# Designs tried in a protein design chat: VHH binders against O-glycoside alpha-1,2-mannosyltransferase homolog 6 (omh6). Part 10

Target 1, 298 residues: O-glycoside alpha-1,2-mannosyltransferase homolog 6 (omh6), of Schizosaccharomyces pombe (q9p4x2)
Amino acid sequence: MYFLILFSSNAELGEVLRTMRSVEDRFNKRFHYPWTFYGMDEFTEYFMSTTSTIASGHCEYGTKGITYTNHLQFILTISYLVHWDLSQVKPLVENNRLYQQRADALAQENLSYVYSPLFHSFQDWVVRSLLYHPQLEYDYVWRIEPGLKLVCEEKKDIFSTFKDSDIVFTNHVCERKHSGIYAMEEAIEEYKILNTQGDFSNIWVYSNNYTYCKYWPFNEILSLKQIRHNQTYTNLINYLLGSGGTYYHRWTESDILSAAFGVLRARANHMESVGFFLNDDVHYCPETIPYTGRCACL
Short names: E, the ipSAE of ESMFold2; O, the ipSAE of OpenDDE; V2, 0.75 times the mean of E and O plus 0.25 times the DockQ between their complexes.

## First folded at step 3 (VHH)

Design i2 (from a06 with E102R; framework vhh_7ubx_2; at its last look DockQ between E and O 0.15; V2 from the best seeds 0.00; counts 0 for: pae E 8.9 > 2, placed apart)
Fold by OpenDDE, look of step 3:
Structure i2 (fold): chain B 298 residues (1-298), chain A 124 residues (1-124)
Amino acid sequence: as target 1 above (298 residues)
Amino acid sequence: QVQLVESGGGLVQPGGSLRLSCAASGFTFSSYAMTWVRQAPGKGPEWIATITSGGSTMRDDSTKGRFTISRDNAKNTLYLQMTSLKPEDTALYYCAKDFSYRGWSLTQKYFDVRGPGTQVTVSS
């Protein structure tokens, strides 16, 4: 089963609606795949009503998890993480001093959101949701960022295409390598040592010593079946999550998943036919099929 | 336009108190976590505290128990109450807009805005 998913809040309704309209007009009107809206808060009736009117398929509205754990005994309560009430939550950060030290170091490197426990929690929440949330028990998901627009006509069933080839779609971006990424590399190396029976590759293809490339989580198709039901994926991801790196080293869900995909040699495709516009800095227009794809990239 | 303006800094004697304020505008203040950080000359930035709609977290060092973060959503203002100030507290203090609880995009990779800072100097 395939579905379109947005990690969203009620406050993003405008962008969600515009995104849905774009995706429906350019793609989903042909296939009527269901939409799933997922967030940390309950969606309002107004949100559900308005989004349902745009969707050509069924709409599902996800609920937040109460708690989640990993095999390394980190416990988070999603309901409280939203407000970062430390009196009610056992945070992943067991060493607050280390967190502060690392946050300061990362800040010195001009890295963003290093002092945001909510940011860290959100990244952790996204990964864990993708891995374990029952409402996301699908073969493939198309993660779409609110505000994203498809700018080309897509007549092919992208899901079927990907499934037939057992591919995970990832647009990639290269960005500055910070010390947290070095820490991830170290964690991966440690993992490899601990798992001597595994066959692992490098975590990323680096453009140079100062940059690394990872997938963009704003327009991607993931094989959740592969991710969830392959123990090699889940073990590695849980190892990284369990290290607290989302907090201590400001790893994002994109970092973690990209690392896992790289290390485990996941099959990837960039789906070059899909043009999109998010903002002036994040957009792609196919150069080879501007007319056949009815692209409107201006 | 998102703006943050810190105030309340100045010269104070050791053991003194200051209350910093950060006036926020251009965004829904109550929907964002807010953070105080400081930077002393020659040192990297130091996180002090973050406050959300549901609570706050503080730096776990000598500042704990002396500093208190609070906010007034009706006034769009963030506060840092500092007591028992020490020379080592001398720094430029910044107010920063943190990760949003609502209306956040995964493509946001940078702090939206911080103020120009307010200087706190603790000296006898």
Scores: ipSAE 0.027, ipTM 0.429, lowest interface PAE 4.8, mean pLDDT 78
Fold by ESMFold2, look of step 3:
Structure i2 (fold): chain B 298 residues (1-298), chain A 124 residues (1-124)
Amino acid sequence: as target 1 above (298 residues)
Amino acid sequence: QVQLVESGGGLVQPGGSLRLSCAASGFTFSSYAMTWVRQAPGKGPEWIATITSGGSTMRDDSTKGRFTISRDNAKNTLYLQMTSLKPEDTALYYCAKDFSYRGWSLTQKYFDVRGPGTQVTVSS
């Protein structure tokens, strides 16, 4: 299992170290799982030396620009050159009348980042490339947001209860459906007609006409072996990515993965025992436990 | 509750400069990414730039580097320095609070909190 920190830059070192310290103190000092960092720029020696000093396991430092096309030439060459290289993405979105009209409509729905090719390419890169990245060698990844603090002691290896059928272990968030989400639902209905594998009756964790609930990506454990080896998942993901919806409809990787896990009827567990705070907005503390002093939720 | 108040807009000639400010209250400003958005007449809102809590910035290339986002966490204030202004920059400019310190990869919500905006008018 890797702890995975995304989109950290050398300027964000303090937030990264605070997160790592809490994870090491509450959990990883006993298990020594490795850390992997992906940022937009090469990490400085100072960043690498300070993070590796705190880590109790091996640290790996990658960039989204590093290619491994020599291993999977046709697929990865196209993927890495198109989706992490903004110079190729920019012409597809600049001067594209239909793209601009969709972005304008989404902006009127108060949706952020609708004009940001950087945002769109990151979402696409996570789903298309990162979760298949060879540096993530283990079967599981724990994605964790810089600035997040674990607030409960975790003496047992959390993965000892992770079953073969489990694909995701996280929390959920519910949001209002925007027009892009209705477009995703329509695309999946079209996919269902053409492909019979999967359970299309419940693609979201929960939904009604106006609201959908999806996996929250800022503190989540994913089964890379299920993601990488499940053809039903891979086929649906390729279909959704091939539509261009990350750009045209501002789909996030959380939207795409959550729908795909729903089609798989993937087993998802809530991080019920794992307490965490992320800044002032998100506080999760187990509300009812026997008194043990395990959590410090003040 | 969360409040954002923009200022510093006005009428300016092409090629001119303006510095917009956004005063924030009701939340721990230093813990959040902050964003500038503009809305031109007859168009929807357009993202300009985001700055993380640690000061790293992300900018839309459409301004070609003419706009610089910055923050002063001690004063709870977000800034947008605009230079080489063009008539197409005429818009109402808003600041917005993001959900997390990194911003763009972390927002899963339909709404950001936004201020009432400050008008920037560039006369050709």
Scores: ipSAE 0.012, ipTM 0.359, lowest interface PAE 8.9, mean pLDDT 74
ESMFold2 (binder alone), look of step 3: mean pLDDT 78; pTM 0.786

Design i3 (framework vhh_7xy4_2; at its last look DockQ between E and O 0.10; V2 from the best seeds 0.00; counts 0 for: pae E 11.8 > 2, unsure alone 64.4 < 65, placed apart)
Fold by ESMFold2, look of step 3:
Parts: C-alpha cells; structure tokens; sequence
Structure i3 (fold): chain B 298 residues (1-298), chain A 125 residues (1-125)
C-alpha cells in the first residue's frame, strides 16, 4: 500500500495547494493514492476543506503527539511517544545547561539552527512519526515537500517502478562534518561493540575525514515496511534517538536515517525518471525525454 | 558569515507608515522562508508575518493583517515589511528572522536560528 505524505503547516497552504495540483495533474489523478498531512499545529477547517477538494484520493490529517502502549499475551508490550508541540519542548531545553553548552559550541562552528528547539523537536518528531505513528501503517511513503512541482507527465505508477527499494532518492546533501556528526560516528562505534549486525564502514552515502553526504529528504520514497518492521533498522534508529543527539548534537532526520541506511546497506535507487522543481529555483530534468513522458523542464 | 541587518525603523505618528528592510547574506536567501517578529518593551516575541522562499505564499498574524505587507526581493537578498496605519500597539523592536525550514514555517517562539540586531519602531504622538 502506497501513500503521499506532506509535512506542512497552515501557513504553507498556498504552496501545499500548488504542489498538490501539480502532483495530481501529473500523476495522482490516474492512481488516486491518499494524502496524509502532518503539521506543527492542528490544521484549520479551511486547510482541510481546500486540500480535500483538490485531492483525488482520501486525505488524512495527523493529530498532535500521542502516547501509545500495546500488548498481547504472545508479544512484547510496546510503548512509544509521538508528539509535535513547542510547549512540550520548552521544558526540555529551558534550564538545561548541557543543551545550552552544546548549542554554544556548535554556534562557534557556524552551524545553523543550533539555538532552535523548534527545529530540533521537528527533526525528532519526523523520525519518530516514520517509526511509530499509528496512522502511517503503509508499505511505502512518497515524501513531498510544499513547493515541489512535477514537470513531466508521469503515466507509469512511480511506486510500482521502485517497489524493491528501501529508499528512492532525488538528491544528496554534502556538508562539512561538525562536532555533532563526529559524536554520531562515535555513538555508532559504541553501538557496533554491542551489536555486530551491519556494515559500519559505510555510515554515509559518501564521506572523508571532513565531509559527509546524506540523502536529501524533500522528495523521496521510503519503505515504511523496512523502517518499522526490520528489527535491525528500528534498533539502530532508536539507539540514535535515545542518545538525545537531535537536541544536543543538532542531528537532523536525514543524518539519522541516512546513517541507518548506510550501516544496513539499504537498497537505494535514484528517482531519475521523475522531473521536478522545488521553490522555482531548484530543478531536475531527466536526461532522456522519450522515456519520461512530456516534460516542461526548460 | 550569516548576517541579517534590519533598518528603516523610527518615530512615527499614529496612522503613519514605515517600510522596514532586512539585508541578508551568508546563505542562499531564495531557498528559505523569512519572517518578521517583534518584541514590545518588557514583553515576549510576537510573530508578525512569514513569506515563502519564492515569495508566492504569505501569512500574517491577525493583529497586523490588512495593514502590513511582507515582501522579498531575491535578486537583492532583501526582505521588506511595509507597515501602514500604524498604531501605538505596534511600538516594538522589529527583527528579521530566517526560518529553520524550506517550508515557510511560522516562527512563533522565543527561539531563533538567527535574527538581526533589530530596528526600533515607535508609534506615538
């Protein structure tokens, strides 16, 4: 089962509608896959009614953070916390000397977002939602950011084209390693001592002593089946989340997920047949027009 | 090298107008949503307006909707706030803020990735 997901807010409604119209017109009007929206605040009735009018499939709107416990006699009791709420984040970082000391150190390295609890909690919330959100019980998700526009007619079912992948990516992001990334590498070395499954020489898509490359998350397809139900994936991702590195080391969701995909030798494929713009300034056009349908790239 | 430099504040009478500017450098300006926030003396930060990276989507708080207009010139790396029909309640330090995401999230908290030094707007007779 496949679905389309947007992480968005009420303030982004204009971009959301333009993105949905593009994806519906170019692809989803033929397939009617559902849309799922997750945001920082409750979506307004206006947001929900206007997006539902454009969608050719069912729309689902995520609720704020939940605490969930499940058990049966023959399975382990499972508990998790999924939330997005700045009022819950403020106590975590207010009067937290370690958090502030780490943020100050990362600021000296010219790293962005180091003083933003909203940014940190959003990264944490995205990863936890992919792992645990009860309304995300699908095999695959196509993550689509507001501002994205498809530029080619996509007559083939994109999900079927890439059904054997753990991740289908459109781009890599390469950055200089900051002290928080060295901390993640150290945490993974400690994990390796206790857990021998994985290829710990391949943490990143690419790296050297000073630079690392990871998956760009704003247009990608993920196998939720693997992320949620492969114990090797869930163990490593939970280990990284449990360290608190999203707050203390400014790890992003793409840092955590890319490292897990690297260690576990995920089946990764490039979404090279799907042309797109993001924010009118970033674009990708397939090299071979005859194999991608009609395109308006140039 | 990231910098946000606000300007255009000053003293104005009620009903007057001001245009604030924010010169941005050290990041790809057009790729990020931008916001204006304000801080009345002795009070917390108040969200004013957000604009998407392309400028295609805007959002305003109810307190300024219809009176203020956020805009950007991506060729000049500059964010603007046109303030019309100013009221004494608009008196505050005004800050330009870089959003933490490409998606134009509203900055509604005391925590920022980066904000400038601010520019004072005082509305009094």
Amino acid sequence: as target 1 above (298 residues)
Amino acid sequence: QLQLVESGGGLVQPGGSLRLSCAASGFTFSSYAMAWVRQPHGKGLEYIATISGSGGSTYYSDSVKGRFTISRDNAKNTLYLQMNSLKPEDTAMYYCAKDFSWRGYSVTSEYFDYKGQGTQVTVSS
Scores: ipSAE 0.000, ipTM 0.241, lowest interface PAE 11.8, mean pLDDT 75
Fold by OpenDDE, look of step 3:
Structure i3 (fold): chain B 298 residues (1-298), chain A 125 residues (1-125)
Amino acid sequence: as target 1 above (298 residues)
Amino acid sequence: QLQLVESGGGLVQPGGSLRLSCAASGFTFSSYAMAWVRQPHGKGLEYIATISGSGGSTYYSDSVKGRFTISRDNAKNTLYLQMNSLKPEDTAMYYCAKDFSWRGYSVTSEYFDYKGQGTQVTVSS
């Protein structure tokens, strides 16, 4: 089963609706894939009502938390009230001094969101949700950022294209490398040492190029089935999550997943036919593809 | 243009109280979590508190927990920090900061300033 997913809040309804309209008009009106809205907060009736009117398929709203028991350290217990009331959530940061120290260091590197526990928690939550949340047990998901617009008419079934080629993820550039990423590289090396029986012939290198970096979660397709049901993926990802790097080194879900995909040589697609616009800094126009009649990038 | 303007700082005696405000503009305020951070003279930035976009969730550092309260008025695009039982060690420049929202992580400028100019808080007898 394939579906479109938005990680969103109620406050982003306007952007969500614009995004949905764009995706429906450009693509989904032909296929009627379901929409899943996923967030830490419960969606309002108004949100659900309005979004449902735009969708050509059914809409699902994921607001339930999960309990993680497979971690010994830095466990995020995501209950039904996760980030509705943080007092109900066990903090992942056990060493506050180290957190502050690392945050300060990263701040000196002009890195964003270094003092944002919510940011860290969100990154952790996204990864764990993608891996384990029962509502996301699907073959492929198309993650789309609220506010993103498709700018090309897509008549082909993008999901089928991915499925036919057994693609795991869409690759793109990563965030700027920072000292926290060095920590990730070290963690990966440690993992390789600990897992001597594994095949780790590929060395993952964090890059600002298109090499082994998945799309930022503004427009990406993932094979959740392949990821979830592959022990090699889940083991590595869990190891990285267990290190607390999302907090101490400000890893994003994109960093973690990109690393895993890179190390394990996951099959990637650039999704070159899909033009999109989020903002002046985040956009893509397939200029090498027939433009007239298909795309309107500007 | 994104703008954060802090106010409410000043000189206060130990045990006193202050209420800081941050006026936000240039973005959909309610869509983003907000935070307070502080920087003592000669020291690095220290995280203090954060509040979700809706205001339904708050988090505090151990250093201020039980003494400080973060809140927001989305209709006024304003963030607040109520500081009670102030201590000399609370002396610092206090900054309002735009935090992360519950959405996908978007690419931002590496040099984007997520905090305002700050307001000075001095706790001294």
Scores: ipSAE 0.008, ipTM 0.380, lowest interface PAE 7.9, mean pLDDT 76
ESMFold2 (binder alone), look of step 3: mean pLDDT 79; pTM 0.813

Design i4 (framework vhh_7ocj_1; at its last look DockQ between E and O 0.01; V2 from the best seeds 0.00; counts 0 for: pae O 15.4 > 2, placed apart)
Fold by OpenDDE, look of step 3:
Structure i4 (fold): chain B 298 residues (1-298), chain A 124 residues (1-124)
Amino acid sequence: as target 1 above (298 residues)
Amino acid sequence: QVQLVESGGGLVQAGGSLRLSCAASGFTFSSYAMGWYRQAPGKQRELVAAITSGGSTRYGDFVKGRFTISRGNAKNTVYLQMNSLSVEDTAVYYCAADFSWRGYSVTSEYYDYWGQGTQVTVSS
């Protein structure tokens, strides 16, 4: 089962609609894959009505849920993972001294969101949701960022292509490396030592050259089935999450997943045929010219 | 305030078994790695077992399959099942919480919090 998934809020309706229109016109009108809108709050009737009108397939509207349990005996409440209201939720960072120390260090590196517990919690929540949230129990998901537009005609079934090749994820360009990533590298090395029975033939290296980098989750396909049901993935990911690195070292969900996929040599596809535009800084056109018939990248 | 309270220690005959428990409070238990250390008289504190939040485990070289660490997140408790105990296993056993970026550590210096310890004595 394949799904188009959008992490969104009611406030992002305009961007969502534009995104959906582009995806439908360029791709989904041919296949009618369902849409899943996933957010922390209940979606309004207006949101659901308007999005359903644009979608050529079925639309699902997910919520954060209350709790989730994984195979590794995690008992977590979503409210604890995302501190939207800090007065109601216990902090996930108990070592405040370490947090401040590391945040200060990262700030000196001009890294963004280093003092944002909400940001950290969101990253943690996204990863855990992808792994364990029952509403995301899909074989493959195409994660699309609100505001993103597909700019090329896609006649091929991208999901089928991924499935046929047993692709696990789409690889993208990483954000800039920072000292927190070194901590991740070290954590991975420690993990390898602890898990000597695993096949860890490659050393994960954070790089901006496509090697072990996951693109910003603006346009990516993930095999949730493989990720969720392969203990090698879940163990490593949970190990990294359990380290508190999202807080202490400002790891993003993309960092964590990319690291896991890299370490475990997951099969990747770069989706090089899929042109998209998010903004002037985040875009990709498969051709050297703006308009090629298949693509309109202007 | 973070608290770690060990229980289950005592006197046992060689070849016997003990199950240690460590009740944790004052932090998000499910998010952190836990460990058991021991210290025998005149010896350095050494790692017995550690378990990450994700369930990955590591054991000291001396364990050789005799001990099992586990966690019950619902009860905020980490356990150490010790089987086939020998006189050499006599020590004070300490529960520890690891808040480090490593997930868990093989050296005690990276553990942030420690229990008071529980005495395990194995008689011949």
Scores: ipSAE 0.000, ipTM 0.218, lowest interface PAE 15.4, mean pLDDT 78
Fold by ESMFold2, look of step 3:
Structure i4 (fold): chain B 298 residues (1-298), chain A 124 residues (1-124)
Amino acid sequence: as target 1 above (298 residues)
Amino acid sequence: QVQLVESGGGLVQAGGSLRLSCAASGFTFSSYAMGWYRQAPGKQRELVAAITSGGSTRYGDFVKGRFTISRGNAKNTVYLQMNSLSVEDTAVYYCAADFSWRGYSVTSEYYDYWGQGTQVTVSS
């Protein structure tokens, strides 16, 4: 298992260190799981030395890999990047009338980030490239967002309860469906006509006509074993990414992964016992505080 | 370290114009979205304009075509041209940088860095 931290620049080091101190203090000092880092910038010596000093396990820093681009229309099919470079993506989306017209429509629905090639390319990069990166060699990754703070003591190794059938261990969020989500549902219906593998009757954690619930990626454990070696998952993901929906419909990695896990009938667990705060915005305290040990909840 | 420094605010008569500038340093400016926000006393901070790294723009409903956001990547500067100002435009205007390329609905409106602000006052 790795702790995985994704960051935008070396300028976020302070937040990364605060998050690592919290995770080390509340959990990892007892287990010494390794950390891996991927970001937009080259790592500075200061970044590496300070994160290594705080970590109780080995630290790995994403390295350059081979980059292949077989298709220029928003599809990057083979890429192992140390950091994401927008120079190859910007020409494909800038001055693109369809992209801009679609973004305008989504903006009318009060949807954020509809004009951000950086946002769109990151969603695509995670699903297409990062989760397949050869440096992520273990079966599981625990994704932790900079700014996250564990607020409860975690004396037990949570991974001791994981089964081979588990694909994700996280919380969920529910949101209003936007036109891009209806477009994803339509794309999956089209995919179903040509492909019979999977259960297409309920692709979300929960949904109705106006609301859908998906897995929250800011504090989640993913099974790299199942993601990398399940051809039904890979085929659906490639179909969705090939449609360009991360750009034209503002699909997030969470949207794509959650739908794919639903089609797989993948086993998911809720991270109910892990108390955490994310910045000042999200406060999650376990409902069983008296039974989970020491918590510093507000 | 990331810094955002606004300038160009001041006192202006209704119907007049101002041009705000925000000089950015400490990050790869051309890769990130930038925005202008404003806050009047006793009111919530509200979006005035945003511009993506690729140059696409978004405006608050109250702008009604009067303001234009632009960016000069060679100068690491984002601009806000404000025309036809009214007394309702009086506020502190803040420059913001969006490093949240991971953006999700719970945190998708989150800007990581803010400037100190520049006062814009529109007189009758």
Scores: ipSAE 0.000, ipTM 0.223, lowest interface PAE 12.6, mean pLDDT 74
ESMFold2 (binder alone), look of step 3: mean pLDDT 81; pTM 0.823

Design i5 (framework vhh_enristomig; at its last look DockQ between E and O 0.16; V2 from the best seeds 0.00; counts 0 for: pae E 7.0 > 2, unsure alone 60.8 < 65, grease 25.1 > 24.2, placed apart)
Fold by OpenDDE, look of step 3:
Structure i5 (fold): chain B 298 residues (1-298), chain A 129 residues (1-129)
Amino acid sequence: as target 1 above (298 residues)
Amino acid sequence: EVQLLESGGGEVQPGGSLRLSCAASGFTFSSYAISWYRQAPGKQREWVSTITSGGSTNYAESVKGRFTISRDNAKNTLYLQMSSLRAEDTAVYYCATDFSWRGYSAAKEYFEALGYDYWGQGTLVTVKP
């Protein structure tokens, strides 16, 4: 099963509709893949009605787990499907001094959102949601952010292409390497020492060479089913999350998932033909097929 | 165009008070957290305080109880009320915001952007006897 997924809120309906129209007109009108909307709150009837009108396929609206309290922690209520030891989830933040120190250090590296506990918690929540939320059990998902527009005509079934080529995830935009990423590399090495029985032969390397880079979830395809049922994968991710790296080293869900993909020897692909525009800073225009793809790059 | 303009700096004696302002333009001020930073001569820039769009505040330990951050959304202005000033408070003070993480739009209503994409020119505060 292949799905288009948008993480969205009711307040973003305009952007969602524009994004959907773009994706439908450029791609999905040919294949009618279903849309899944996943947000922090329940979607309104108006949201559901309007989005359903734009979609050429079925629309599904997901629900979150437990809501965050006082903006301190995100917790998913999925224990009925996955054994989840919530006792391992640390309060934000256990060591405030260390957090401040690391945040200041990362700030010196001009890294964004280093002082946002909610950001850290959100990253944690996204990772856990992708791994364990029952409504996200898909063979392949295309994650698209509201506001994103496809700028090329895509006549090829991207999902089928990925499946046929045994591609598990996409590489595209990469953020720069920072000291937090070094900390992740160290954590992974430590984990390898602790878990000698695991297969960690494919070491994740932070690079901008489209190897295992998935730093911005603006436009990406993932095989959630493949990663969810791999114990080595999920164990490593849980270890990384449990270390508090999202807080102390400002790991994003993209960082964490990218690292784990490396452990799985997962094949990655850059969607070269899928041009997109989110804003002046986040965009991609194909260089090889601008005319054949009827690209309209800004 | 996003612009941040700090003002209110000057020379003050130890124990004195000073109020800084940051005038913001070019974006929806009320929708974003905004922060104060400072950089002392020969030292690295350090975080001072943040106020969220919802009005929640946070402070560095070194200024807690002495500094008060506030905002006036109607005026698109950030303030820093400094009291009990010390020599070690001498620095160029900057206001800053961040718009770099636009991809997680669904979470905008739940967390605040705290970053370094936009900085003002700074205003100098000198605490000297």
Scores: ipSAE 0.019, ipTM 0.305, lowest interface PAE 5.7, mean pLDDT 76
Fold by ESMFold2, look of step 3:
Structure i5 (fold): chain B 298 residues (1-298), chain A 129 residues (1-129)
Amino acid sequence: as target 1 above (298 residues)
Amino acid sequence: EVQLLESGGGEVQPGGSLRLSCAASGFTFSSYAISWYRQAPGKQREWVSTITSGGSTNYAESVKGRFTISRDNAKNTLYLQMSSLRAEDTAVYYCATDFSWRGYSAAKEYFEALGYDYWGQGTLVTVKP
């Protein structure tokens, strides 16, 4: 089962509609896959009416179920969404001495968002939602960011083409390893002692002593069938979440998922035929000529 | 729409002082951490200082004791009081908030790694020789 996933807010309705129109016109009008939207606040009736009118498939609307004003309520809210019985995996809250000490150290390493419990909680929420969110019952999800525009006709069913993939990726991104990434590598070495499944010699898409590369998470197709129902994936991802590293080490959802795909030898395929722009800042054209019968690349 | 507008830059003599401002709109300013960053010509953007929603402050070692970050939640404004300025402080200064990652999408950090810039125009501080 297939659907398109779009992270959004009510303020982004204009970009959401432009993105949906491009995806519908170039692909989904032939396949009618559903759309699922997540936001911090409840979507307005105008947002839901307008987006459902453009969609050729069913639309579902969810919230992250979090607020920032009280970290205890924030934790309780996010835990409800991800099956409370996993409470030992929940992130820690502000005013924790260890959290503050780690945030100070990471800030000195010039790392962004290190004092942001909302950023940490969002990363944690994304990973737990991919594992457990009840609205994500499909075998595959296409993660789409508002501002993305497809620029090529996609007449073939992309989900059908990639049915045996664990991840279908657009890009890799490479960064300098920060102290939190070394901590993740250490946690995976500890996991290896207790577990023998996986290729622990090649965690990242690429790495050396100082640099690591991971999947770009904002235009990708993920196999929820593998992530949710393969205990090997679930065990490793929950082990990483349980360390609290999204809070203490500023791990992102891309860090966690990319490491899991690397260790478990995921079947990764490049979205090579799919041309796109994102906010006119990132682009990919599979054609060498900007205007062809299939693609209209700028 | 989330907006962050930097101002207060200019030219100063070594040892001089400036106060930078960042006017915020489109979100509940008081609920989020907000930071200053700077980028000198030919260098990567670097963190300068952060003030949390609870008022706790932290500073890069290069500016500690010389810069003071503060916020006025009633005016939705962030400040950076800069003193004892040095030539090495010459840079374009930017503000950023936790909420702004939702306004620029969660991809902002990854786009910077690809060489795309999602930062605003900032405010230029020049410390004369």
Scores: ipSAE 0.054, ipTM 0.573, lowest interface PAE 7.0, mean pLDDT 75
ESMFold2 (binder alone), look of step 3: mean pLDDT 78; pTM 0.786

